# Designs tried in a protein design chat: miniprotein binders against q9bqp7. Part 140

Target 1, 240 residues: q9bqp7
Amino acid sequence: VPQNWFPIFNPERSDKPNASDPSVPLKIPLQRNVIPSVTRVLQQTMTKQQVFLLERWKQRMILELGEDGFKEYTSNVFLQGKRFHEALESILSPQETLKERDENLLKSGYIESVQHILKDVSGVRALESAVQHETLNYIGLLDCVAEYQGKLCVIDWKTSEKPKPFIQSTFDNPLQVVAYMGAMNHDTNYSFQVQCGLIVVAYKDGSPAHPHFMDAELCSQYWTKWLLRLEEYTEKKKNQ
Below, E stands for the ipSAE of ESMFold2; O stands for the ipSAE of OpenDDE; V2 stands for 0.75 times the mean of E and O plus 0.25 times the DockQ between their complexes.

## First folded at step 13 (miniprotein)

Design P5f (at its last read DockQ between E and O 0.97; V2 from the best seeds 0.78)
Fold by OpenDDE base, last read:
Structure P5f (fold): chain B 240 residues (1-240), chain A 82 residues (1-82)
Amino acid sequence: as target 1 above (240 residues)
Amino acid sequence: SREEVERFLEELRKLAEELGARVTVLVEREDGKTVVYVIITVESEEEAREIAERAAELARELGGRVVDVEVLGNRVFIVITF
């Protein structure tokens, strides 16, 4: 049980969208401060098994690709992820804010992969927007807040070369989603609350993306796990 | 047991010192068992095979169960449960 329990949902916020829904998605810039990011907390609190498996995977990749080949592979994966997020931001942005759509960004297997998910996405409230949890002292950059099948969700877009048909195959991604949700629900820059999460795993070959929907109950379960990871991070930093 | 783990880690340290190997050890407790993750780095694949065999045998002698052993070039990855 977390020692410093904090709710994921804010009882002071109405679940009713205020009729003054901004016509433009929020895009709050991330401030680079001493405050840890969600990603940093998760990376620093990996299990010993996860650390071992990652080092073993890295060694296998280095043997297969060489050191320079592995650096190139890692750079390409990062670049593909970045381009995918840029393309999604362009697709989900209102037409009036459409910078010249680089048509080349839209011609990807990852974009093809998510087309069936994008059909069910509407009511975009935030894109590439910073969240801060002032009380729990962490920050993050969320990909998207939108309605998926009529439910307001924190949406996290992931690229993968391997099928991830189960939410368990997404590792710490559920923790990332609920961390963003909990921060957003208590961030004064946001006037609304989110109770659901969505992880979308897009594939390079254009095969249908896997949506992993997280209801309020599942979000609450992962929130407890997130709080434990945050406590572990805080303890590790006090001992350094 | 905790004592078996401590003995294994000490003997593994001695083995690593003898061979000039770099050892990283991660100890985790799961479901009433102690899982020891061992990463050994040496100069050659031949040395990696030798130290993998010696480390695995040492684990067995000290009451551990070797779950996984993998030699990947000049690095050894071992999972042991106590």
Scores: ipSAE 0.740, ipTM 0.952, lowest interface PAE 0.5, mean pLDDT 90
Fold by ESMFold2, last read:
Structure P5f (fold): chain B 240 residues (1-240), chain A 82 residues (1-82)
Amino acid sequence: as target 1 above (240 residues)
Amino acid sequence: SREEVERFLEELRKLAEELGARVTVLVEREDGKTVVYVIITVESEEEAREIAERAAELARELGGRVVDVEVLGNRVFIVITF
């Protein structure tokens, strides 16, 4: 149980949008100072088991690919993820014209993989937008806030190469989503709130992506776990 | 117990010195049990297999339960509960 509990939802905010058509999704610039990011908090609070499993996985990959092969693999995975997020931002942004889109960005298995999910996405309210939790003092950069099947969600896009998924990403994905949600719900740059989350796992071969929907109750459960990670981070920083 | 873990870590240190091995130890308490994660780096796979066998035996002799042992090239990955 966290020592300093704080609510994920803001009672003073409506979860119902009053605007019929947002003309431009929010894109709050990220400014990184001493305030820790969500991803930094999660990286700095990995369990001993997570650290051990990650090191073992790295060694297996190095044995299979060689050290240079593993570096190339890691760089390629990072680049593919970056290109995927760029493509999704372009697809979901009304400010992007066809001439402004990189055609190669739109031709990927990952984009094919999410097509059936995108058909259910509407009412985009934010894209690649900074959030800050003023009271808990952390910051993040969320991927997307939009309606999925009629429910306003914080949406997180993930890529996966089918044979060799990253276990670390699976463990921390729900915590990342709820941390962004809690921050957004208490950030003065936003006039609305969200109570649901969505993690979309896309596949390189174009296979249909798997959605992982998080209703308000599930988000609240993971929020408690996020608060524990944030508390651990704060204590570790205080002890240094 | 803490005493068992401390004895294991001291004997593991001696073993690592004997074989010129580098050892990283991660200790975590989980619901009244102590889990010890051990990563050992040596110069060869032959040395890795030797120290893996000897470290696992030390763990068992000193009250540990060896949950998993994996030799990956010149590195050894061991999970022990006390």
Scores: ipSAE 0.687, ipTM 0.940, lowest interface PAE 0.7, mean pLDDT 85
Fold by ESMFold2-Fast, scan of step 13:
Structure P5f (fold): chain B 240 residues (1-240), chain A 82 residues (1-82)
Amino acid sequence: as target 1 above (240 residues)
Amino acid sequence: SREEVERFLEELRKLAEELGARVTVLVEREDGKTVVYVIITVESEEEAREIAERAAELARELGGRVVDVEVLGNRVFIVITF
């Protein structure tokens, strides 16, 4: 149990759109500051098991690809992920026009992989948008807030080769989603309530993406774990 | 127990010093047990295989249960519960 517990949901907010809500999805830029990001907190508070498993995976990859091959692999994974997110932002934003770069990515296996998920996505309210928890003092950049099968969700898009999805889910993906959710629910730049999460793992070969839906109860469970990670981060920084 | 873990870490340190190996140890508690994650780096694959065998035997001798041992080139990854 965290020492400084705070609720994930805001009882003063509704998940229904207000008349004052913009017709286009919100896109608040992430500003550099001393307040830690969700990814920084998670990176600095990995479990001993996660650190060990990550180091072992890196060694396996280096043996398979060589040092230079591993560097190229990680650079390509980063670039593919960035392009996938850019393509999804373009697809989900009603007012954006696609550029040549985005058009090429729209024909990729990753975009083919998520087509069946995208059919169930509507009512987009935020895309690539900054969130800040004003009380707990952390920031983040979320991928998407939209309705998935009628439920308002924080949606996180992940790219993976088919054998990687379980490693990614172990790597704090649910914590990242609920951290963004809790921040948005208490961020004055937003007026709505999000109670559900969705992690979508897309595949390069076009195989159907795996959706991992998180209902309010599951989000509450991961929120407690996120608060513990945030507390650990704060204590580590005080003791440096 | 804490004493078993401490004795293992001390003997592992001596083994690493003897063989010129670099050792990283990560320790955590889970379900009333202590889990010890060991990463050993040496100069060659044959040295890695030697130290993997010796470290695993050391763990068992000192009351640990070796859950997993993987030799990956010049590095060894071991999971031990006490």
Scores: ipSAE 0.716, ipTM 0.949, lowest interface PAE 0.5, mean pLDDT 86
ESMFold2, look of step 15: ipSAE 0.656; ipTM 0.927
ESMFold2 (binder alone), look of step 15: mean pLDDT 85; pTM 0.834
OpenDDE base, look of step 15: ipSAE 0.731; ipTM 0.946
ESMFold2, fold request of step 16: ipSAE 0.669, 0.668, 0.667; ipTM 0.932, 0.934, 0.933
ESMFold2 (binder alone), fold request of step 16: mean pLDDT 86, 86, 86; pTM 0.836, 0.836, 0.838
OpenDDE base, fold request of step 16: ipSAE 0.739, 0.737, 0.734; ipTM 0.951, 0.951, 0.951
ESMFold2, last read: ipSAE 0.667, 0.659; ipTM 0.938, 0.930
ESMFold2 (binder alone), last read: mean pLDDT 86, 86, 86; pTM 0.837, 0.837, 0.834
OpenDDE base, last read: ipSAE 0.737, 0.737; ipTM 0.951, 0.951

Design P6
Fold by ESMFold2-Fast, scan of step 13:
Structure P6 (fold): chain B 240 residues (1-240), chain A 83 residues (1-83)
Amino acid sequence: as target 1 above (240 residues)
Amino acid sequence: SEEEAREIAERAAELARELGGRVVEVEVLGNRVFIVITFPSREEAERFAEELRKLAEELGARVTVLVEREDGKTVVYVIITVE
């Protein structure tokens, strides 16, 4: 699949704010439909290495925690991630009060972990917002679109119990980010263009989060890989 | 048992070597075995997968073999579960 047929960036769009842009960040709800989500595509096209590593990790955890302990652990990790995203949406939303921001900052180590990143985030344009690629027919729910150190980024907030100092350590996260980016750049509900990505890995103990910035060139490289995963998904579905 | 899993791990690794494979990693986790093997080509890897399935059947184990191509090599990921 040629990259030229389905470019990640839309040459008809600008990353500059204009008078038509809303003053409040966009939050378009994700609609239930038969169009596959980014998460589903990635889950159904995992590499064999990824499947193997996931099974091995699961077995190690079960041996350490027991079956019930493992279920409790995974439920707790999911809940913590959900609360972290809710807190970030609240902190970055212009409609939130100072009291709510203070409470959220004191609530968890994950929020403490991202404080140094948040100081560099401004110009929020979308929060927990649905995106759809009109021609490639996939959907997603992105966390945030905002300026990070002056560059408009699709920002994905992640929680981790172990250090993730390299982007390669985040597995399919770069693919997820560029999939959202490409969709937003071709979604009629949005008028601007995003060319950069940011994966922020926050830590439970409050240690400084690792930001993984993706410039336009890196985004283009991962976009090619995302297109291959999407094609693989489509072929698997057609053969069923 | 872990003891049985360990025995199966050694036999699987030996089978891989006999069929021209290089055993990269072996980990025994309770009643399960996780092995990573590289082969020169897909043909050798497929022969190994067939022979491993026979071995697993003889030993009362379930086996999952995942084969993929990486950097000029054929990589085989093996998951064995002892019943």
Scores: ipSAE 0.704, ipTM 0.939, lowest interface PAE 0.6, mean pLDDT 86

Design P7
Fold by ESMFold2-Fast, scan of step 13:
Structure P7 (fold): chain B 240 residues (1-240), chain A 83 residues (1-83)
Amino acid sequence: as target 1 above (240 residues)
Amino acid sequence: GRVVEVEVLGNRVFIVITFPSREEAERFAEELRKLAEELGARVTVLVEREDGKTVVYVIITVESEEEAREIAERAAELARELG
C-alpha cells in the first residue's frame, strides 16, 4: 500500500484542535465486526524475530512458574493493565460516577509511576474511544487523546515489570499508536488532527514512568511500517 | 554460518544463526529439517534478512532436556559446517 495514497495526516484537517471540538472527552463505543482491529493485524503479522523472542520468553516463564503458574501470571498482568486503564480514564474524566473506584486505584504503584507525566497532560479530547479508518478498513480502541506538554497526542498507557527506557524496547507499540492516529485523522466521528504520539510505560513498583514522545516525522516513519503490516495481513487473509 | 546464541530451555532449543547469503541459510534449513526428522524432533526455522545478512531463528522441541542438549550441539555444528 503506497504511503502517498494513504497518508497518516489528513490534509483537509487543521494540525491544531478546533474550537468546535466537544468540551467533554469523546468515548465512541467499539463496534466489533469483520473489520480487523489494530491489535489483531499486529498479532497476525509479527516479525520472525518477534515470534522467536515470544516463544523463548514463554518457555523461560513456564520453566520458572509451571504451566498453571504462567497462565495465572499472564491473567494477572492483563487484569492489572485493565485496572490501570480504568483508573486513568477516571482520573482524566470529569465524570463523577467513577470516584469510588478512584480512591483504591490511586494508591497503586502504576498510578504513582505516572504522576509526573499526568502533570503535563491537559485538554483531554477522547478517552477509551473507537477509531475506524474507512478507506484502509481497520478499527481500534485508543486509550487517550490529550495535550502532552502543549502538543495534541494519541497517548497509549502501558504497564511493565521491567524498565523500557528506549522506544525500541516497546516493540509494536509505536505502530499501534500511529495506526490509531491515522484512523482518527480519517474518522468522521472526529474533527481534529493529531500529529504526535506518546507511549507511557508505567511500573508496578512506582518507579518513574518512561515517556516515549513521537513527533510528526517519527509518526510518519512508523506509519509506513504499519501500512506494510496491514498489507501483509490482507495478503495472509487471501491465502486462507 | 555464525552461531550467535544457543539456549536450551527444558525440552526446547533456541538458536540464532547468521549466514552471509540466503542460499547458505536455505541449505542449513534443509539439513536441519532432515536431522530433526531423523531424531523425531519438531523444528521451526524462521528466516529473515537484516543489514545485508540472513538471520535464521531456530526453535527445536524434543521429549526431554537431555535430547534437547544433544540436538542443540548437532544443530550448532551443522550451522558452522555450512558456511
Scores: ipSAE 0.702, ipTM 0.937, lowest interface PAE 0.5, mean pLDDT 86

Design Q1
Fold by OpenDDE base, second read of step 14:
Structure Q1 (fold): chain B 240 residues (1-240), chain A 97 residues (1-97)
Amino acid sequence: as target 1 above (240 residues)
Amino acid sequence: SPDELVESIEWLAKEVEELLKMGDPWYAIWLARMAVDFAEDLGDPELIAKVELLLAEAYIAAGDPRAREIIEKAKKIAEELGSPELIEEVEKVRKKK
């Protein structure tokens, strides 16, 4: 049980969007502060087993590609991911920002992959927006807050080049999503709360993306795990 | 080392089972895929078949049709090994679909 328990949901916030919610998605800039990011917390609190698995994967990839080849691979994966997020932001942004759509960004297998998911996405509330949990003292940059099939979700978009993604980030994606939810639900910059999460895994080959929906119950379960990771991080930093 | 791979696969398998119990089949799929890759690196066909079945269970839990292909792969391996136990396990997973 976490020593510093804090609720994921804010009972003081209504689940109903205020009618005054701006038609434009929120984009709060990330302030670079001494506050750890969700990603940093997760990376620094990986289990020995997770670290071992990732290192083994890395060693295998270096053996196959060489050191320079692996660096190139990593750079390409990062670039593809970035372009995908930029394309999604462009797609999900209001039409006035559409005039500068680089058509080349839209012609990716990843964008093709998520088309069926995008059909079920509506009511975009935030895009590439910073969240801060003031009490638990962490920050994050969430990809999207929108309605998926009529449920307001924090949506996290992931890219996978292979059907077998050795993605370092795959281990903690649910934790990342709930961390963003909990932060947003208690961030004063947001007037609403989210009760659901959605992880979307897009595939490079354009095969249908996978939506992993997280209901309020599942989010609560992962929230407890997140709190434990955050405590572990805090303890490690006190001992440094 | 081979032992380290086995330990890693066993750990992943446990996590997959826990995730399936929690109703998180897609995260289970990712971990199961990793387990398959490690089993393939180990080159143990029996272990490959076992983790492929675990992957199949995760796909079934997710409602993903790819479960069929994975089950057939596991079945082929089980038949090639002549393992009645593995064949039975394959059939158990198939009945879940």
Scores: ipSAE 0.017, ipTM 0.272, lowest interface PAE 7.2, mean pLDDT 84
Fold by ESMFold2-Fast, scan of step 13:
Structure Q1 (fold): chain B 240 residues (1-240), chain A 97 residues (1-97)
Amino acid sequence: as target 1 above (240 residues)
Amino acid sequence: SPDELVESIEWLAKEVEELLKMGDPWYAIWLARMAVDFAEDLGDPELIAKVELLLAEAYIAAGDPRAREIIEKAKKIAEELGSPELIEEVEKVRKKK
C-alpha cells in the first residue's frame, strides 16, 4: 500500500463535455522543468529483473547487428514511432490541412494497422499535450485524450514489429497511462475528468492493431502501483 | 548469466499470473510473449513449454482464439520431453478453453 496515497480521480470534475470547452483539441506545450517526468520516474525505479531483461535484449541485438547497427536500429525505431505519432496527430486534428499532410506518413503500415481503431475514436479533447500533477510533483506529455467507443480515454499509441514487441517501450505502459490520467485530472489547464485508458499497439506490417482498454477499476489498480513507484523514486532521490 | 535469465523469466511469469488475477489479460499477453522470447533464447524446452502455456492462458482470458495453436505447441514439447507434470499442465489449460 502507498504511504502517501492520493486519488486518481477528481471528484470535482466530470467526463461530460461542457458547452464552453474549446472545439479544437488542447495542446499545452511541455516546458523546461526540474520536476521529474513520468518516464524518468519509471526508468529510475525499474526492478532488477526489468533492468536485466533490457540489458540482455540489448546485448542480443548488438551481437546480431553490431554496435553501429544497433544504434541505427534503435534510431529507426524511434523515428518510426515519432512519424506514427505525427501522422495520428494530423489525422485527429480538425485544423490540419489535407494538402499539407505528408502522404508518406499516412501510407505507413502502422497507420493501416490502426484504421479500425480510429473508426471508434471521436471527441478529441487533447493532442500531444503536457500534464502536471501539482500535488504529487510530476509531469508528462500524453499522446491523446478522446472518446473510444463512447468512453473518454487517455490514449497511448505504440508501434511494434511482429512477432516480438519492442521491450524498451512495453514495460510499465499501463503505469504511464494512469500517471498521465491522474496528472490531467488534477491539472488546472484542464477542466474534464478521464477515467479510462487505451493502449493501441500498431504493427509495422499493417496487421490489425491491438487495443488494450483499461476501465476505471483497472486504472485505479495501476494507479496504486504508480504511487508506489513514485514513492520509491522520491526515497531513492533523498538517499542519493 | 543463464541463472539470472531463468530468474528473470520466472519473474515475468509471476507478473503475468498477477496481471491475470488483476483482470488485465492484454498486458499479460505482452509480458508472456516477452517471457516466451527469452525462454527460446535460453533454449530450455521445459521452460519454453511452461511460458507458452502461460501465454495460452492469457489468450484464453482475453477471448483470443490463438490460444489453441499455442497449446498445441506446448503439447508437442511436453510429449517430446515425456514429462507427466507438463502433460498434465497442458490438459489443465486446454480444459479452460
Scores: ipSAE 0.777, ipTM 0.902, lowest interface PAE 0.8, mean pLDDT 86

Design Q10
Fold by OpenDDE base, second read of step 14:
Structure Q10 (fold): chain B 240 residues (1-240), chain A 105 residues (1-105)
Amino acid sequence: as target 1 above (240 residues)
Amino acid sequence: SPEELKKLIEELLESVEWLLKEAEELYKMGDPWYALWLARMALDFAEDTGNPELLRKAAEIVLELAKETGDPEVLRELAEVLRLIAEISGDPELKEKAREIEEKA
């Protein structure tokens, strides 16, 4: 049990969007500060097993590709991910920004992969927007807040070359999503709250993306795990 | 030797730190979970490539390390890694070996 319990949901906020839904998604810039990001917390609190597995893979990839080949591979994967997020931001942005769409960004297997998910996405509230949890002292940049099949979600878009049909296969992604949810729900820059999460795994070959929906109950379960990771991070930093 | 293993782990940790640092820089420029996702994809790749030989070699390395270490905490970690390999490989013998290592810890 976390020593410093804090709720994921804010009872002071309405679940119902106020009728004045801004026609434009929020895009709050990430401020550079000493506050750790969600990603930093999760990276610094990986288990020894996770680190070992990562390193083993790295060594294998280096053996197969060489050091330079591995660097190139890594760079390409990150570039593809970046382009995918840029393309999604462009797609999910209001039509006025459509005129500046680089058509080349839209020509990817990943974009093809998520088309069936995008059909169920509506009511975009935020895109590439910073969240801060003032009490728990962490920040993050969330990909998207939108309605998925009529439920308001924090949506996290992921790229994969391999099928990830189960949420358990998404590693710490559920923790990231709930961390963003909890931060947003208590960030004064947002007037609404989210109760659901969605991880979308897009595939390079254009095969249908896997949506991993997280209901309020599942989010609460992962929130407890997130709090434990945050406490571990805080303890590690005090001992440095 | 435990010292060579420690060095290998340190080199692995340094290389992970480098990957994490490049991942952090790339995270700053993209999805900060992308590197972790890549890492997990890498694990999943290791899982999905089901290269029983690579998993076997990994298990062998873990088992050798378990023989060379007297640290109960390290043994527990190695047992957990071996259990993961067992789950990935579907090899029940590795799961049993992981249990045996934990019992020695």
Scores: ipSAE 0.020, ipTM 0.359, lowest interface PAE 5.2, mean pLDDT 80
Fold by ESMFold2-Fast, scan of step 13:
Structure Q10 (fold): chain B 240 residues (1-240), chain A 105 residues (1-105)
Amino acid sequence: as target 1 above (240 residues)
Amino acid sequence: SPEELKKLIEELLESVEWLLKEAEELYKMGDPWYALWLARMALDFAEDTGNPELLRKAAEIVLELAKETGDPEVLRELAEVLRLIAEISGDPELKEKAREIEEKA
């Protein structure tokens, strides 16, 4: 149980669009700050087991690929993820001229993988947008806020290679989503409420992406776990 | 050194047990897909331990997940994990149960 509990949802907000909402998706830039990011909090509060498993995975990969091969692999994972996110932002953005210019980004296996998910995505309200929890004092950069099958979701896009998934991006994915959700729901730059999450795992070979939907109840359960990680982070910082 | 190898195996056993416990907790919390993801990760490391109790525990978690979900993709992944456990443990009954789960999908 967290000592300083705070609600994930804001009772003063609605998931329905209102007349004051902007006509284009919000894209608030992430400002460099002393306030910790979601990813930093999660990285700094990994259990000793998570740290051990990550190191073991790295050693296995280096043994298989060599040191240079491992560096190439991790660099490729980063670049593929970056390009995938750029392509999705272009596809979901109303600026279709940019989409036409960057057509080469749209031909990846990852984009083919998510086509069946994208047809169920509409009403985009935010893309690559900064969130800050004004009371709990953390920040983040979320991928997307849009309706998925009629439900407003924080959507997080992930890339995966089935035989060798990138372990660093596997731990704590649901916590990342609910942390962004709670921040957005209490950030004065936004006026709406998000109650659902969606983690979309896209595959390099173009096989159908897996949509992991998180309803409001599940998000509330993960929110409690996120609050514990945030408290652990704050306590560790005090002890230094 | 022999002492360093022993410590490595002990840490691996502890970490696999932690993953399986986390998977079970997440399943009970209402997230069978993420529970499956952690159980599969545990299986990948459990092979290195030589501990049959961890394999049995992983199989039990997979079987319970299969009873609770109607998601075809989750069922296919559960069947694959159970098939891998069956091969490592040499248990033909688990292989048959994996087939039944696959057909349910």
Scores: ipSAE 0.594, ipTM 0.806, lowest interface PAE 1.3, mean pLDDT 82

Design Q11
Fold by OpenDDE base, second read of step 14:
Structure Q11 (fold): chain B 240 residues (1-240), chain A 118 residues (1-118)
Amino acid sequence: as target 1 above (240 residues)
Amino acid sequence: SPEELLKLIEELLESVEWLLKEAEELYKMGDPWYALWLARMALDFAEDAARLGGPELIRRAKELIAKLIAKVELLLAEAYIAAGDPRAREIIEKAKKIAEELGSPELIEEVEKVRKKK
C-alpha cells in the first residue's frame, strides 16, 4: 500500500464536459524543471527483471547488428516514432489541417494501422500537452486526450516494429497512462477530468492496431502501482 | 564465441519463460490486452533466440524454443479470443502446427483447449 495515497480522480471536477469544449486542442508546453518526468520515474524504478530483459535485448541486438548498427537502429526507431506522433498530431489537430500536410508523413504503415481506431476518436481536447501533478511532484507529456467510442481517454500511441518493439517504453505503458491521467485530473491548466485510458499499438506493416482500453477500475489498480513506483523513486533520490 | 552465444540464448529463453508467466498472470487477472502485449514480446524474444541459435543450437534447445513459441502463440490466441479479435484462428493454427511437429501430446491438448474457447 502506498504510504502517500493520492486519488487518481478529482472529486471537484465534473465528468461532464463543460459546455466550452475548446474548439482547439490544448497544447501546453513542457517546462524542463527539476521535477521528474513520468518516464524518468518509471525508468529509475524498473524491476531487476525488467532491467535484465532490457540488457539481454540490448546485448542480442548488439550481437546481431554490431554497436554502430544498434545505434543506427535505435535512432531509426526513435525517428519513426517521432514521425508517427507528428503525423497523428496533424491528423487530430483541426488547425494543422491547414498546414501543408507533409504527405510523406501520412504515408506510413503505422498511420494505416491506426485508421480504424481514428474512426472511433472524437472530441480531441489535448495533443502533445504537458501535465503536472503539483502535490505528487511529477510531470509528463501526454500524446492525446480524446473521446474513444464516446469515453474520454488519455490516449497513448505506441509503435511496434519488426524485428522487435522498443521494450523500454512498453512494459510500463499502463503506468504511464494513469500517471498522465492523475496529473491531468489535478493540473489547474485543465478544466475536465479523464476516467479512462487507451493504449494504441500501431504496426509498421499497416496491420490493424490494437486498442488497449483501460476503464476506471483498471486505471485505479494501475494508479496504486504508479504511486508505489513514485515512492520508490523518491526514496532512491533521498538516499543519493 | 559459440559459448557466449549459447549463454545469450539461454538467457533469452529465461526471459521468454518469465514474460509468458507474467502474461498468463495478467490474463487471469482480467487484463487480456496487456497479457497480449507481453505475449508478443515473449514471441519476439523466442523467435530471436531461434534465429540466433540457427544450426548451432543443440536439438534440445531447438525443441525448447519451439515449445515456448507454441506456448506464446496459445497465450496470444487466448488473449485475442478474450478481446473478440478474429486473428485468434490463425494463431491457433500456427500453434497446432508447432505442436504436431514437436509431437507433444501435452501441447496438442493445450491447443485443443484453447480452440474450444473460441
Scores: ipSAE 0.016, ipTM 0.271, lowest interface PAE 7.6, mean pLDDT 80
Fold by ESMFold2-Fast, scan of step 13:
Order: structure tokens, then C-alpha cells, then sequence
Structure Q11 (fold): chain B 240 residues (1-240), chain A 118 residues (1-118)
């Protein structure tokens, strides 16, 4: 059980649409400060097993690709992920700039992979937007908040190559999602309540993306695990 | 060196067991899809350990790795069944083949238990 428990959901907020809600998705810029990010907290509290497996994965990749090949591979994965997120932001924006700017972006394997999921996404409320938990003092940059099959979700877009998944993006995905959710639910820049999460794994070859839906109960379970990681980070920082 | 290789294999097996335990707990918590992702990762690293085994490992060490792979595959099958995914059958058959090759009554019983759930 975490020592300093705090609720993920805000009882003063509703997940239902309000007539006063912005017509354009929110995009609060992430400002660098001394407050730790979700990714920093998770990186600094990895278990010895997680660290070992990540290192083993790196060694296997280097053996297969060579040191230069591994560097090129990781740079390419990062660039493809960034472009995928940019394309999704454009597609989900009311401006629809992607359709006007570059037709080739719509033809990528990752975008093809995610088409079936996008058909069930509507009511976009935030895109590439910063969140801060005012009480627990952490920040993050979430990908998307929108309705998936009628339920308001924090949506996280992930890219993967078959048959070798990118291990760094797998271990703590649910914790990342609920951390963003809890922050948004207690961030004064937002007025609505999010109770569900969705992790979408898109494939480079265009194979149908896998949606991982997390209901409110499951999000609450993962929230407790996130609070333990945050507590570990805070204690580790105090002992420096 | 053989000593360094054995240490690496031992650490891989320990980490695979940790992943299997984590996946099982997530499955019990009500997240079969994420349990599936961790179990797939466990299978990948178990197969890595098996490949490292080669001619330098004794037969018993290779059998222990195969047994662990079968256990990971059974957890994957249970996660697929919970998710309603028909791919569970293929994975059950893979686990069955390993259990039969090892001649393990315990694993054969575990395979049949999972198969009956489907």
C-alpha cells in the first residue's frame, strides 16, 4: 500500500460533455521545471530485472545489427514514432492539416495500422497536452484525450515492429497512462474527468493495431502501482 | 567463456520467472491483454536463453529452459482465452508439444487444464 495515497478520480468533475467545453482540443505547452516527469519517475525506479532485460535486449540488437546499425535503428524508431504522433495529431485536429499538407503521411504503415481504431475515436478534448498533478508534484505530456467507443480515455499511441517489439516502451505503459489521467483530473487547466485509458499498439507493416482498453477499475489498480513508483522516486531523491 | 555464458543464462531464467510472475499477477488483477504483452516478452527472453544453450549446456539445463517456455506459453494461452482470442489454441499446442517431448506429467496436466477452459 502507498504511504501517501491520493485518489485518481476527482469527485468534483464529470466525464460528460458540457456546452461550455472548448470546440478546439486543448494543447497546453509543457514547460521545463524542477518537477519530475512521469517518464523520469518510471526510468529512475526500474527494478533490477527491468534494467537487466533492457540491457540484454540492447546487447542482442547490437549483436544482430552492429553498433552503428543499432544506433541507426534506435534513431529511426524515435523518428518514426515522432512522425506517427504528429500525423495522428493532424488527423484528429479539427483543422485536418495532414489531409491538406501531405497525402503521403496518410499512407504510412503505422497510420494504416491504426485506421480501424480511429473509426471509434471521437470527441477529442486534448492533443499533445501538458498535465501537472498539483498535489503530487509531477508533470507529463499526454498524446490524446478523446472518446473511444463512447468512453472518455487518455489514449497513448505506441509503435511496434514485428517480430521484435521495442522493449523500452512496454514495461510501464499502463502506469504512464494512469499517471497522466490522475494529473489531468487534478490539473486546473482542465475541467473534465477521465476514468478510462487506451494503449494503441500500431504496427509498421500495416497489420491491424491492437487496442488495450483500461476501464475505471483497472485504472484504479494501476494507479496504486504508480503511487508506489512515485513514492520510491521521492524517497530516492531525498537520500541524495 | 562457459562460466560467463552460464551466469547470463541463469540471470535470463531468473528474469523470465519474474516476468511470468508479474504477468500472472496482472492476469489475476483483471488485465489479460497487458499480461499477454509481458508473457510474450518472457517467451522471447526464454527463447533467447534456449538459443544460448547450444552445445555448451548439459541436457538438464536445456530441459529446464524448455519447461519454463511451456509455462510461459500456458500463461499466454490463458490470457488469450480471457480476451476471447482464437490464437489460444495454437499456443496450447506448442506447450503440449514441449510437455510431451519433456515427458513431464505435471506439464501435460497443466496443458489439459488450460485446454478445458477454451
Amino acid sequence: as target 1 above (240 residues)
Amino acid sequence: SPEELLKLIEELLESVEWLLKEAEELYKMGDPWYALWLARMALDFAEDAARLGGPELIRRAKELIAKLIAKVELLLAEAYIAAGDPRAREIIEKAKKIAEELGSPELIEEVEKVRKKK
Scores: ipSAE 0.613, ipTM 0.776, lowest interface PAE 1.1, mean pLDDT 82

